# VHH binders against EKC/KEOPS complex subunit cgi121 (cgi121): the designs that were tried, part 80

Target 1, 174 residues: EKC/KEOPS complex subunit cgi121 (cgi121), of Schizosaccharomyces pombe (q9p7j3)
Amino acid sequence: MILPLFPETQVHVFVYENVSNCAAIHEQLISQNPIYDYAFLDAATILYKKQVYSAIIRALEDRRDEQMKTKTIHSEVILSLSPKTEISSAFRQFSMTKKSKNIVVVKIDSKLTEEEEFERLDKLVEGNRVEFSDEELQKLIDFKVLKKNYKLDPSTLENPLASILSSIALRGYS
Key: E = the ipSAE of ESMFold2; O = the ipSAE of OpenDDE; V2 = 0.75 times the mean of E and O plus 0.25 times the DockQ between their complexes.

## First folded at step 9 (VHH)

Design z95 (from z1 with E107F; framework vhh_7yz9_2)
Fold by ESMFold2-Fast, scan of step 9:
Structure z95 (fold): chain B 174 residues (1-174), chain A 120 residues (1-120)
Amino acid sequence: as target 1 above (174 residues)
Amino acid sequence: QWQLVESGGGLVQAGGSLRLSCTASGFTFSSYAMGWYRQTAGNEREWVALITKSGSTTYADSVKGRFTISRDNAKNTVYLQMNSLKPEDTAVYYCTARSYSKYYPTFDYWGQGTPVTVSS
């Protein structure tokens, strides 16, 4: 996808279900293996395409403004999904874990086409690729996790999209 | 204090082999992933190989099948066996210890580098 505010930035998003090797992927991520330079998200935390794109836009804005709080654009995407600025909390809430089964993978600044990234990721991820769509994401979400991560209460339950997007976009506004 | 000391570099003919060593002191070696990077004049450091704490290995496409990374925790040493060397492998080779971290920023250790020259 081309982002209107960042037209030269290459962005790819992939969704995998029934992943069997999350523990192996996790070890590579904590070892800072350059081949695994992607944002690996637990699909249990993602309900909408707009949720992912809002976090990507926020991360790109922070990079443009020299305000990144993490070392890589991909870790900044993970942080940007969180309504709080605490790095450890954001990773605990949104990052893939050894026990994850379904994942969302984000690549920014790829030198490869979407098809080439898919071929590379298919070698790293032992799971089934599905379309990055609201329909597919809704099959993988854990609503208890979503409600906890974004502090959704009964008054915001009817339409969580607006609350989620506001949480991602708003930081330090008075 | 911590240190990483590389050795084994030198001049070799194309098609030849070299074995680089990197010995660590001043930190718990077995708790770190170990890697090799290389740099040519005027270019940024490029990643070559990584070995994790569990011993899983990964290589850059340019060296896959020719180079082998290994570690000996009892000796606090990581190795890079370089076979079928090509002139384009000419570079200064750097050893690094990568902090295990779920979060950023992380602190990594770097050696001073050992030069490798491959002539045609």
Scores: ipSAE 0.371, ipTM 0.730, lowest interface PAE 2.8, mean pLDDT 87

Design z96 (from z1 with E107Y; framework vhh_7yz9_2)
Fold by ESMFold2-Fast, scan of step 9:
Structure z96 (fold): chain B 174 residues (1-174), chain A 120 residues (1-120)
Amino acid sequence: as target 1 above (174 residues)
Amino acid sequence: QWQLVESGGGLVQAGGSLRLSCTASGFTFSSYAMGWYRQTAGNEREWVALITKSGSTTYADSVKGRFTISRDNAKNTVYLQMNSLKPEDTAVYYCTARSYSKYYPTYDYWGQGTPVTVSS
């Protein structure tokens, strides 16, 4: 999807299931390896494409307005998924861990095409790429994790999209 | 109270070799990934090589096969062995220590740089 407010910004999102090397990827991420400069999210936390795009848009708005709270645009995406502005809790809630099985990978400001980024990621991620679609994401979500991360009650969980998007847009204000 | 001190830079002819050293103090060296970056006048710092705390290594495409990064935790030192040097390798080389706090990138330590000049 093209972002109308950020038409010059290259954005690619990839979904991988059955990833076997999450511990190795995690080591590279905590080492701040530039090759791994992506937002690596646990797919157990992502229910909708709009959830990911809302976090991307919020991160890009914060960068535009010189209001980023984290070191990189990719860490800002992870923060932006959280309903709170507390960095450590956002990473604990949404980032990939050594024990993750399915991941969502976001790249912003790529100078490469989507196909070239896939070729690069295919060498880093030992898993099966699936379509970035609501259908595929709904196979990978953990509703218990989603409920906890966004503080959803049972009635809200029946219609979670509006609540999730509101939490992302109003992060730290509600 | 942290320090990173680079050494080993200098002038070398194309095709020659240099070994850079970077000695760390004031933090737990073995807990950090170590890297090398380089910068030419008027350009941004370019990543060169990284070694993780477990010893896995990665390299920029421009130096892969020619440069080797290694570490000695007993000496709190990271090395960059530079072979088959080219004039385009001319730059100031910077050592960096990289870590995440428990959940978030917190500490990047940088050295002051060591100049490398490769003559044609």
Scores: ipSAE 0.462, ipTM 0.778, lowest interface PAE 2.3, mean pLDDT 88

Design z97 (from z1 with E107L; framework vhh_7yz9_2)
Fold by ESMFold2-Fast, scan of step 9:
Structure z97 (fold): chain B 174 residues (1-174), chain A 120 residues (1-120)
Amino acid sequence: as target 1 above (174 residues)
Amino acid sequence: QWQLVESGGGLVQAGGSLRLSCTASGFTFSSYAMGWYRQTAGNEREWVALITKSGSTTYADSVKGRFTISRDNAKNTVYLQMNSLKPEDTAVYYCTARSYSKYYPTLDYWGQGTPVTVSS
């Protein structure tokens, strides 16, 4: 996928359900294994494609402006999903854990095509690929987790998109 | 204070073997993933091999089948067994320790490096 605001930046987003090896993946991630250089998100925290794209755009803006708070663009995506700038909380809230079952995987600056990245990820992730779509994400979301992460009340739960996007865009100011 | 000390580098003929060692002190070695990187003049550090705290290993394609990473938690030491060495393997080899931190991915702790020269 090409982002209009960053047309030279290659972005790929993948969704996996029923992943059986999250503990193994998590060990590789905390070990900084270069093969696992992706943003691995817990799908329980992601409701919309726009939520992921907004975090990616914010991370790319922070990189462009030399304002990244984390060491890599992929960790900056994870931070950018959080309404707060506290890094460890953002990772506890949005990053996959050993107990995750469904994941969203983001790759930025890939030198590979989407098909080549699929081939690589299919060797790393023991789960079922599904379409990156609002429909598929809605099957994987945990609304209790979403409500807690974005401080949503019952009035915003019926249409939380605007609140979520504002939280991402205004991180550090709200 | 933490420390990583590499040893075992040197000059070797193409087709030969070397074993590098890296001994850690000042932290709980068994809780860290350990890795090897290498650097040639004018280039960025290139990842070579990684061993997780559970003992899972991964390798760069350029060394797969020739190099073996292993660890001895009782000695706080990680090893890189290098077989079938090629002139292209000539580099300074660095040991690194990986730990989960608030700046995910984890912080890189680096040794001072040990030089390896492979002659034709």
Scores: ipSAE 0.211, ipTM 0.600, lowest interface PAE 4.8, mean pLDDT 86

Design z98 (from z1 with E107S; framework vhh_7yz9_2)
Fold by ESMFold2-Fast, scan of step 9:
Structure z98 (fold): chain B 174 residues (1-174), chain A 120 residues (1-120)
Amino acid sequence: as target 1 above (174 residues)
Amino acid sequence: QWQLVESGGGLVQAGGSLRLSCTASGFTFSSYAMGWYRQTAGNEREWVALITKSGSTTYADSVKGRFTISRDNAKNTVYLQMNSLKPEDTAVYYCTARSYSKYYPTSDYWGQGTPVTVSS
């Protein structure tokens, strides 16, 4: 994927369902293992492709402007999904846990092609890869988790996309 | 207050072996993942090996099969056994302690480094 505002930045997004080794992956993430330098998100928190892209764009803007609040661009993507700048809360809300079952994985600045990243990730993730599409994400979302994370009002429940995107764009001001 | 002290570096001929040690104090060693990085003049630090708090190990492709990382929690020490050394392994080797600090703009714990020179 090419982003209009960051055409030189390579971005790959992968979706895995029925992942059986989330506890092992989580241990590697908290150990800062360089092989696992990806944003590992709980798919229960992601409803739309645009939600992920908006968080990526916000993270890249913060890196460009030297305003990142976390150590890596991938951690900044996780933070950028949150409607507020509290790092611990963002990771509890959006990052995969050892109990996660379906995950969304983001890679930024890959030195590998998308095909090579798929081969690498398929060795790390014990699950079924599915298409990164709104249709597949809607099968994995937990609407109770989504509503809680974004403080969705009854008035926005029919079409939450605009509210979610505004929350991501206004992180730190709302 | 915290410290990481490396030892075991030195001069060795190609094909030889060295064992590096890194002893930690001032934090709960058993709660941290431990790693080794190396740096040559003019280059950024290169990751070499990692051991998690559960004992799971991973290695950079350049050292797989030659280097072994291990830990002794009773001694607060992590080791790097280096076998079949090559001239290109010449570097200053750094010990690091890793925490959940990946998610925060906090410094990892780093040692001062121990030099390893491998002659042809």
Scores: ipSAE 0.480, ipTM 0.788, lowest interface PAE 2.1, mean pLDDT 87

Design z99 (from z1 with T96A; framework vhh_7yz9_2)
Fold by ESMFold2-Fast, scan of step 9:
Structure z99 (fold): chain B 174 residues (1-174), chain A 120 residues (1-120)
Amino acid sequence: as target 1 above (174 residues)
Amino acid sequence: QWQLVESGGGLVQAGGSLRLSCTASGFTFSSYAMGWYRQTAGNEREWVALITKSGSTTYADSVKGRFTISRDNAKNTVYLQMNSLKPEDTAVYYCAARSYSKYYPTEDYWGQGTPVTVSS
């Protein structure tokens, strides 16, 4: 995918359902294994493609402006999903855990094609690939988690996309 | 062995100012980004301000325009100048050091914290 403001940046997003090895992946992330240099998100927290793209754009803007608050572009994507700029809270809210079952995986600055990243991720993730689409994401979302993470109330529930995107753009304000 | 030692906290009236300092030892301070976080009882630590190794700064919206983060590499010290303090700024303030070499976004080093109380 090519972002208009970042045409030189390669971005790939993958969705896996029914993942059986999340505990093993989580241990590799904590160990800082460079093979696992991706943003691993819990799909229970992602409702729309635009939600992921907005976080990616914010992370790339922060990197461009030398204002990253985390150590890698991939961890900055995870932070950028949160309406609050508290790193531990953002990771608790959006990052995959040992108990996750469905995940969204983001790769930025890949030297590989999308197909080559699929081959690599298939060696790491024991689950079923599905299309990165609003339809597939809406099968995996947990609305209770979404409402809590973005503080959605009845006045915002009828327009959750706009509220979510505003929260991501205003990260650090709430 | 490493240390981060905060100082400068205390009691201040609303509208007042405090300057927090955090002095580092046991690692190459100039190679690290430095941040300030705060925590109130029952809540998670929230990020307040960050200064990169190149000197770029970012702030939480709640403190933008009132707080200024700066660093002095010769003294291995990061500062937080807090102006126009509000009762809502009452918290324990922590400094933290972050290397850009690690994948996972854990802060490498944390201070012990310095309490700030803002009275109305």
Scores: ipSAE 0.012, ipTM 0.167, lowest interface PAE 8.9, mean pLDDT 84

## First folded at step 10 (VHH)

Design pe1 (from pd8 with A108S; framework vhh_7n9e_1; at its last look DockQ between E and O 0.83; V2 from the best seeds 0.81)
Fold by OpenDDE, look of step 10:
Structure pe1 (fold): chain B 174 residues (1-174), chain A 123 residues (1-123)
Amino acid sequence: as target 1 above (174 residues)
Amino acid sequence: DVQLVESGGGLVQAGGSLRLSCAASGFTFKAYAMYWGRQAPGKGREWVSGITWRGSSTLYASSVKGRFTISRDNAKNTLYLQMNNLKPEDTALYYCAAGLFPFSTDESDYDYWGQGTQVTVSS
């Protein structure tokens, strides 16, 4: 997919459920294996497509403006999901762990088609690919985690999208 | 009470310039992407320009690119549209809009709308 604001940057997002090798993937991420150059998100923390795209856009802007807080564009995506400024907090909140079951995978600067990128990623992830949609994401979300990550209360839960997007936008900018 | 109030419109000759302003209140302005749209007589709404929440990125419709400049002042909760080299076909009601999703050319993603300011460009 091409974002209108970044026509030269191809972005792909994939969702996997019932992933059996999250522990192995996590180890590769810790070791900074370049083959795993993706943003691996815990699907339990993602409720909307717009949540992911908002983070991606912020990360891309940060990169363009030379204001990234992290070392890689993918880590910046993870940071950009968080309402907190601390990188470690953002990773704890949104990055996949070895205990994760479902994941959202983001690839930025892909030179491949979506299908080609999927084939590449499918070699790394042992799980079932599902559609990147709000419907599918809603099946995978852990509302306890979501509420904690974005400090949602009964009033903001009436429109969680607005709260999430506001949180992403206002990080370090209050 | 959310408000978007446009100003700066008027009558101008072709080749002239106008600067529109959109004053926002009642919501956290800096959390929103902002947009300009316009509606000419007898025509539908047309997306004109957009700017992300921090003002880092801008985008323009092909019809105004190179002539219009969108900007924002988050400290003043104000959106601007500098319009240069205006043409009769630019005649329209110009409205500003706000959306939390950064960034969309689809008006269905917008949350708030202004009433608009009239821009008339004479030949």
Scores: ipSAE 0.907, ipTM 0.943, lowest interface PAE 0.4, mean pLDDT 96
Fold by ESMFold2, look of step 10:
Structure pe1 (fold): chain B 174 residues (1-174), chain A 123 residues (1-123)
Amino acid sequence: as target 1 above (174 residues)
Amino acid sequence: DVQLVESGGGLVQAGGSLRLSCAASGFTFKAYAMYWGRQAPGKGREWVSGITWRGSSTLYASSVKGRFTISRDNAKNTLYLQMNNLKPEDTALYYCAAGLFPFSTDESDYDYWGQGTQVTVSS
């Protein structure tokens, strides 16, 4: 995918369900293995395509404006999902863990087509790829986690998109 | 309760300038990307320009690039379009739009629209 504001930056997003090797992937991420240079998100925290793309666009804008707070663009996407400025909180809330079952995987600055990037990623992830769509994301979300991460009350939980996108936009600017 | 109200339109000679304003209320303006579009009689809507929530990134349609400047004042909840070197083909109803999604040229991503202000450029 190519975003209008970032025409030279290719972005791919993949969703996997029933992932059996999250613990192994997690160990590779801790070891900073460059083959695993993606943002690995827990799908239990992601309800909308727009949620993910909003974080990506914010991360890219912050990189362009030299306002990134983390060391890599992929870690910046994870931070950008969070309503809070604390980096460690964002990682605890949104990153894939050893216990995750379903994941959303983001690649920024890809030199590959979506199909080529999938072929590479599919060698790393033992799970079933599903479409990156609101329909599929809704099947994988944990609404209790979503409510906690974005401090949603009953009225906003019924239409959480605006609250989520506002949180992503306003972090650090209120 | 959401309102987007455009102003600043009118009749102007070719080569002239106008500054459009879009006053926003009923939503958290600083969280929204903002856009200008236009619609000439007998034509579909045309995307003109957009600006991100903080104002740090802008984009323009090729037909207006170099002549139009989009800007925003988040303290005043107001979006602007400075239109210079106007041409008869710029004649249109100009409307603003808002979207929580950080930036898109696709109108299906927008949440709110204004009613528009008429700009007429005479020869």
Scores: ipSAE 0.694, ipTM 0.861, lowest interface PAE 1.2, mean pLDDT 92
ESMFold2 (binder alone), look of step 10: mean pLDDT 85; pTM 0.853

Design pe10 (from pd7 with G50A; framework vhh_7n9e_1; at its last look DockQ between E and O 0.96; V2 from the best seeds 0.78)
Fold by ESMFold2, look of step 10:
Structure pe10 (fold): chain B 174 residues (1-174), chain A 123 residues (1-123)
Amino acid sequence: as target 1 above (174 residues)
Amino acid sequence: DVQLVESGGGLVQAGGSLRLSCAASGFTFSAYAMYWGRQAPGKGREWVSAITWRGSSTLYASSVKGRFTISRDNAKNTLYLQMNNLKPEDTALYYCAAGLFPFSTDEADYDYWGQGTQVTVSS
């Protein structure tokens, strides 16, 4: 996928359900293994494609403008999902953990087609790929977690998109 | 009540300039990407330009690139379009729009629309 604002930047997003090796992946991320240079998100925290793309766009703007707060563009995506400026809170709230069951995986600056990147990623993730779609994300979300992460009240929880996207946009400016 | 109110339209000779404004109220302006679109007589709506939340990123339709400049002032809740080197084919009703998703050329993604301001470019 090429975002119109960032025509030089190819982005791929994959969704896996029933992942059996999150603990192993987590250990590789801690060791900074370059083969695992992706953003690994807990799917329990992701409800919309637009949620992920808004965070990606913000991370890419911050990189271009030399305003990144984290070490890599992929870690910057994780930060950008958060309504808070604190890096550690963002990672606790949105990153895949050893206990995660379903994940969303983002690759930025890919030089590969989606299917080529998938073939590489599929060697790393032991789980079932599903479509990156609102329909599939809806099956994997934990609404209790979503409510907590974005401080949603019962009325906004029925249609949380506006609150989520506003939180991503306003981080550091609210 | 959400309102988007355009102003600054009018009649101008070819080669001239106009500056459009879009005053926003009733929502958190800085949380929205902002857009300009236009509709020429007898034609469908055309996306013109977009600007992200804080103005750091902009995009233009190829037909206006290099001649039009989108900008925003979040302290004043106002969106602008500076239009230079106007041509008769720029004649249209110009409207602003707001969307929470930071970048889309698909009007289905817009949440709010203004009523528009007429720009007429004479030869």
Scores: ipSAE 0.551, ipTM 0.810, lowest interface PAE 2.0, mean pLDDT 91
Fold by OpenDDE, look of step 10:
Structure pe10 (fold): chain B 174 residues (1-174), chain A 123 residues (1-123)
Amino acid sequence: as target 1 above (174 residues)
Amino acid sequence: DVQLVESGGGLVQAGGSLRLSCAASGFTFSAYAMYWGRQAPGKGREWVSAITWRGSSTLYASSVKGRFTISRDNAKNTLYLQMNNLKPEDTALYYCAAGLFPFSTDEADYDYWGQGTQVTVSS
């Protein structure tokens, strides 16, 4: 996928459910294995496609403007999901853990087609790929976690998307 | 009460310049991507330009690229469109819009709309 704002940057997003090797993946991430150069998100924290793309766009802007707070573009995506400025908090909130069951995987700067990237990633993730859609994401979300991450209350839960996108946008600028 | 109020339109000769403003109120301006669109008589709405939350990124329709410049002042809750080298085909009602999603050319993603300001470019 090509974002109009970043025509030279190819982005791919994949969703996996029932992943059996999250612990193993997590260990590779901790070890900073370059083969795992993705943003691995806990699907329990993601409700909308626009949530993911908003984070991606912010991360790409930060990179372009040389204002990244994290070391890698993928970690910046994770940070960009968070309403908090602390990197550690963002990772705790949104990054996959050893206990994760479902994940959203983001690849920035891919040189491959979506299918080719999927084939590569499929060797790393032992789970079932599902469509990257709001419908599928809604099946995987943990609303308790979502409410906690974005401090949603009964009023904002009427329109979670608005609250989420506002939080992403206003991080560090409120 | 959310409001987007455009101003700065008017009659100008071809080759002339105008600067449009869009004053926003009633919402957190800095959380929204802002857009300019236009609608010429007898034509549909046309996307003109977009600018992201912090003004970091801008995008233009091919028809206005190099001539128009979008900008924003978040401290003033105001969106701008500098239009240079105007052409008769630029004649339209220009409206601003706001959307929480950082960028979209689909008006379905916009949350708020202005009423527009008329720009008329004579030959």
Scores: ipSAE 0.890, ipTM 0.932, lowest interface PAE 0.5, mean pLDDT 96
ESMFold2 (binder alone), look of step 10: mean pLDDT 86; pTM 0.857

Design pe11 (from pd8 with S104T T105S; framework vhh_7n9e_1; at its last look DockQ between E and O 0.84; V2 from the best seeds 0.00; counts 0 for: pae E 2.1 > 2)
Fold by OpenDDE, look of step 10:
Structure pe11 (fold): chain B 174 residues (1-174), chain A 123 residues (1-123)
Amino acid sequence: as target 1 above (174 residues)
Amino acid sequence: DVQLVESGGGLVQAGGSLRLSCAASGFTFKAYAMYWGRQAPGKGREWVSGITWRGSSTLYASSVKGRFTISRDNAKNTLYLQMNNLKPEDTALYYCAAGLFPFTSDEADYDYWGQGTQVTVSS
């Protein structure tokens, strides 16, 4: 898809459930294998599409403004999900781990169609692709993790989206 | 108590300029993307412009691109719209809106709305 703010940048987002090779993927990420040039998110930490897109937009703005805190646009997406400024914290909070079962995969600067990118990614991920929708994400979320990551309390849980988006926006700002 | 209060509207001749302001209160302004919309008499609401929460990105409707400039001052909790080379077809009630999602032209995603300020451009 194309974001209106970034018409020259194609973005794809995929969701996989029941992924059997997360450990293997994680090893490739640690080794910085260029074939795995994606943002691999733990689906347990993602509740809304707008959460992902907010992070993507912030990352793209950071890149455009030459204010990236991380080395790659994909790592910047991961950082942008976090209410914390520490890169390591963001990765611990939102990046997939070897224990992950469901993942959200983000590709920035794709030169391929969504279908073509899927075919490419499908060779890397051993799982079932599901729709990138709030409905599907809600099935995969771990609310304990979500509450921890964004410090949600009973009052903010009445409108989690607002709290999440605010947290993303206010990262690094008082 | 959330408030968005627009000002700066008025009567201006074609080719003239106006600068609108939208003063925000009651919410964390810098966490929101801000937008300008307008509604001309007998017409529906029209998206005019948007700016992301940090002011890094802006977008304009094709009808105002090159003539209008959106900006914000987060320290003052204020949104601005500089309107140059105004045309009679720009006549409308201009309203500001706020949304937590960093950018959308779909007003359904907006969280807060102002009451608007009238802009009238005479030929």
Scores: ipSAE 0.898, ipTM 0.937, lowest interface PAE 0.4, mean pLDDT 96
Fold by ESMFold2, look of step 10:
Structure pe11 (fold): chain B 174 residues (1-174), chain A 123 residues (1-123)
Amino acid sequence: as target 1 above (174 residues)
Amino acid sequence: DVQLVESGGGLVQAGGSLRLSCAASGFTFKAYAMYWGRQAPGKGREWVSGITWRGSSTLYASSVKGRFTISRDNAKNTLYLQMNNLKPEDTALYYCAAGLFPFTSDEADYDYWGQGTQVTVSS
């Protein structure tokens, strides 16, 4: 996918369910293995495609404007999902862990088509790819986690999109 | 009530300048991407320009790039369009719009629309 604001930046997003090797992937991320240069998110925290793309757009703006708070664009996407500015909190809340079962994987600055990037990623992830769509994300979300991460109450839980996107837009600028 | 109210339109000679304003109320302005569109008589709506939440990223239609400048003042909840070197083909009803997701491919993702302000450019 090519975003109009960043026409030279290819972005791909993949969703996997029933992932059996999150612990192994996590070890590779800690070791900074460059083959694993993606953002690995816990799908239990992601409800909307627009949630992910808003975080990506924010991370890309911050990179262009030299306002990034983390060392890589992929870690900056993880931070950008959070309503709070504290980096460790964002990773605790949104990043894949050893115990994750379903994941959302983001690649920024891809030089490959979506299917070529998928072929590379599929060698790393032991799980079943599903469509990156609101319908599939809704099956994988944990609403208790979503409520906690974005401080949603019953009125906003009925239609949380505006609250979530506002949190991403306003972090650090309230 | 959500309102987007445009102002600053009018009659101007070709080569002249106008500055449009869009005053917003009833929603959290700084959380929204903002847009200008226009509609010439008897034609469909044309996207003109867009600006992200903080104003750090902007886009322009090729027909206006270099002549128009979009900006926003989040403290005043106001969107602007500075239009320079105006041409008769810029004659249109200019309207602002707001959307939570910046620069979607579909206008259906916009949440709010203004009624517009008329700009007429004569020789």
Scores: ipSAE 0.540, ipTM 0.797, lowest interface PAE 2.1, mean pLDDT 90
ESMFold2 (binder alone), look of step 10: mean pLDDT 85; pTM 0.851

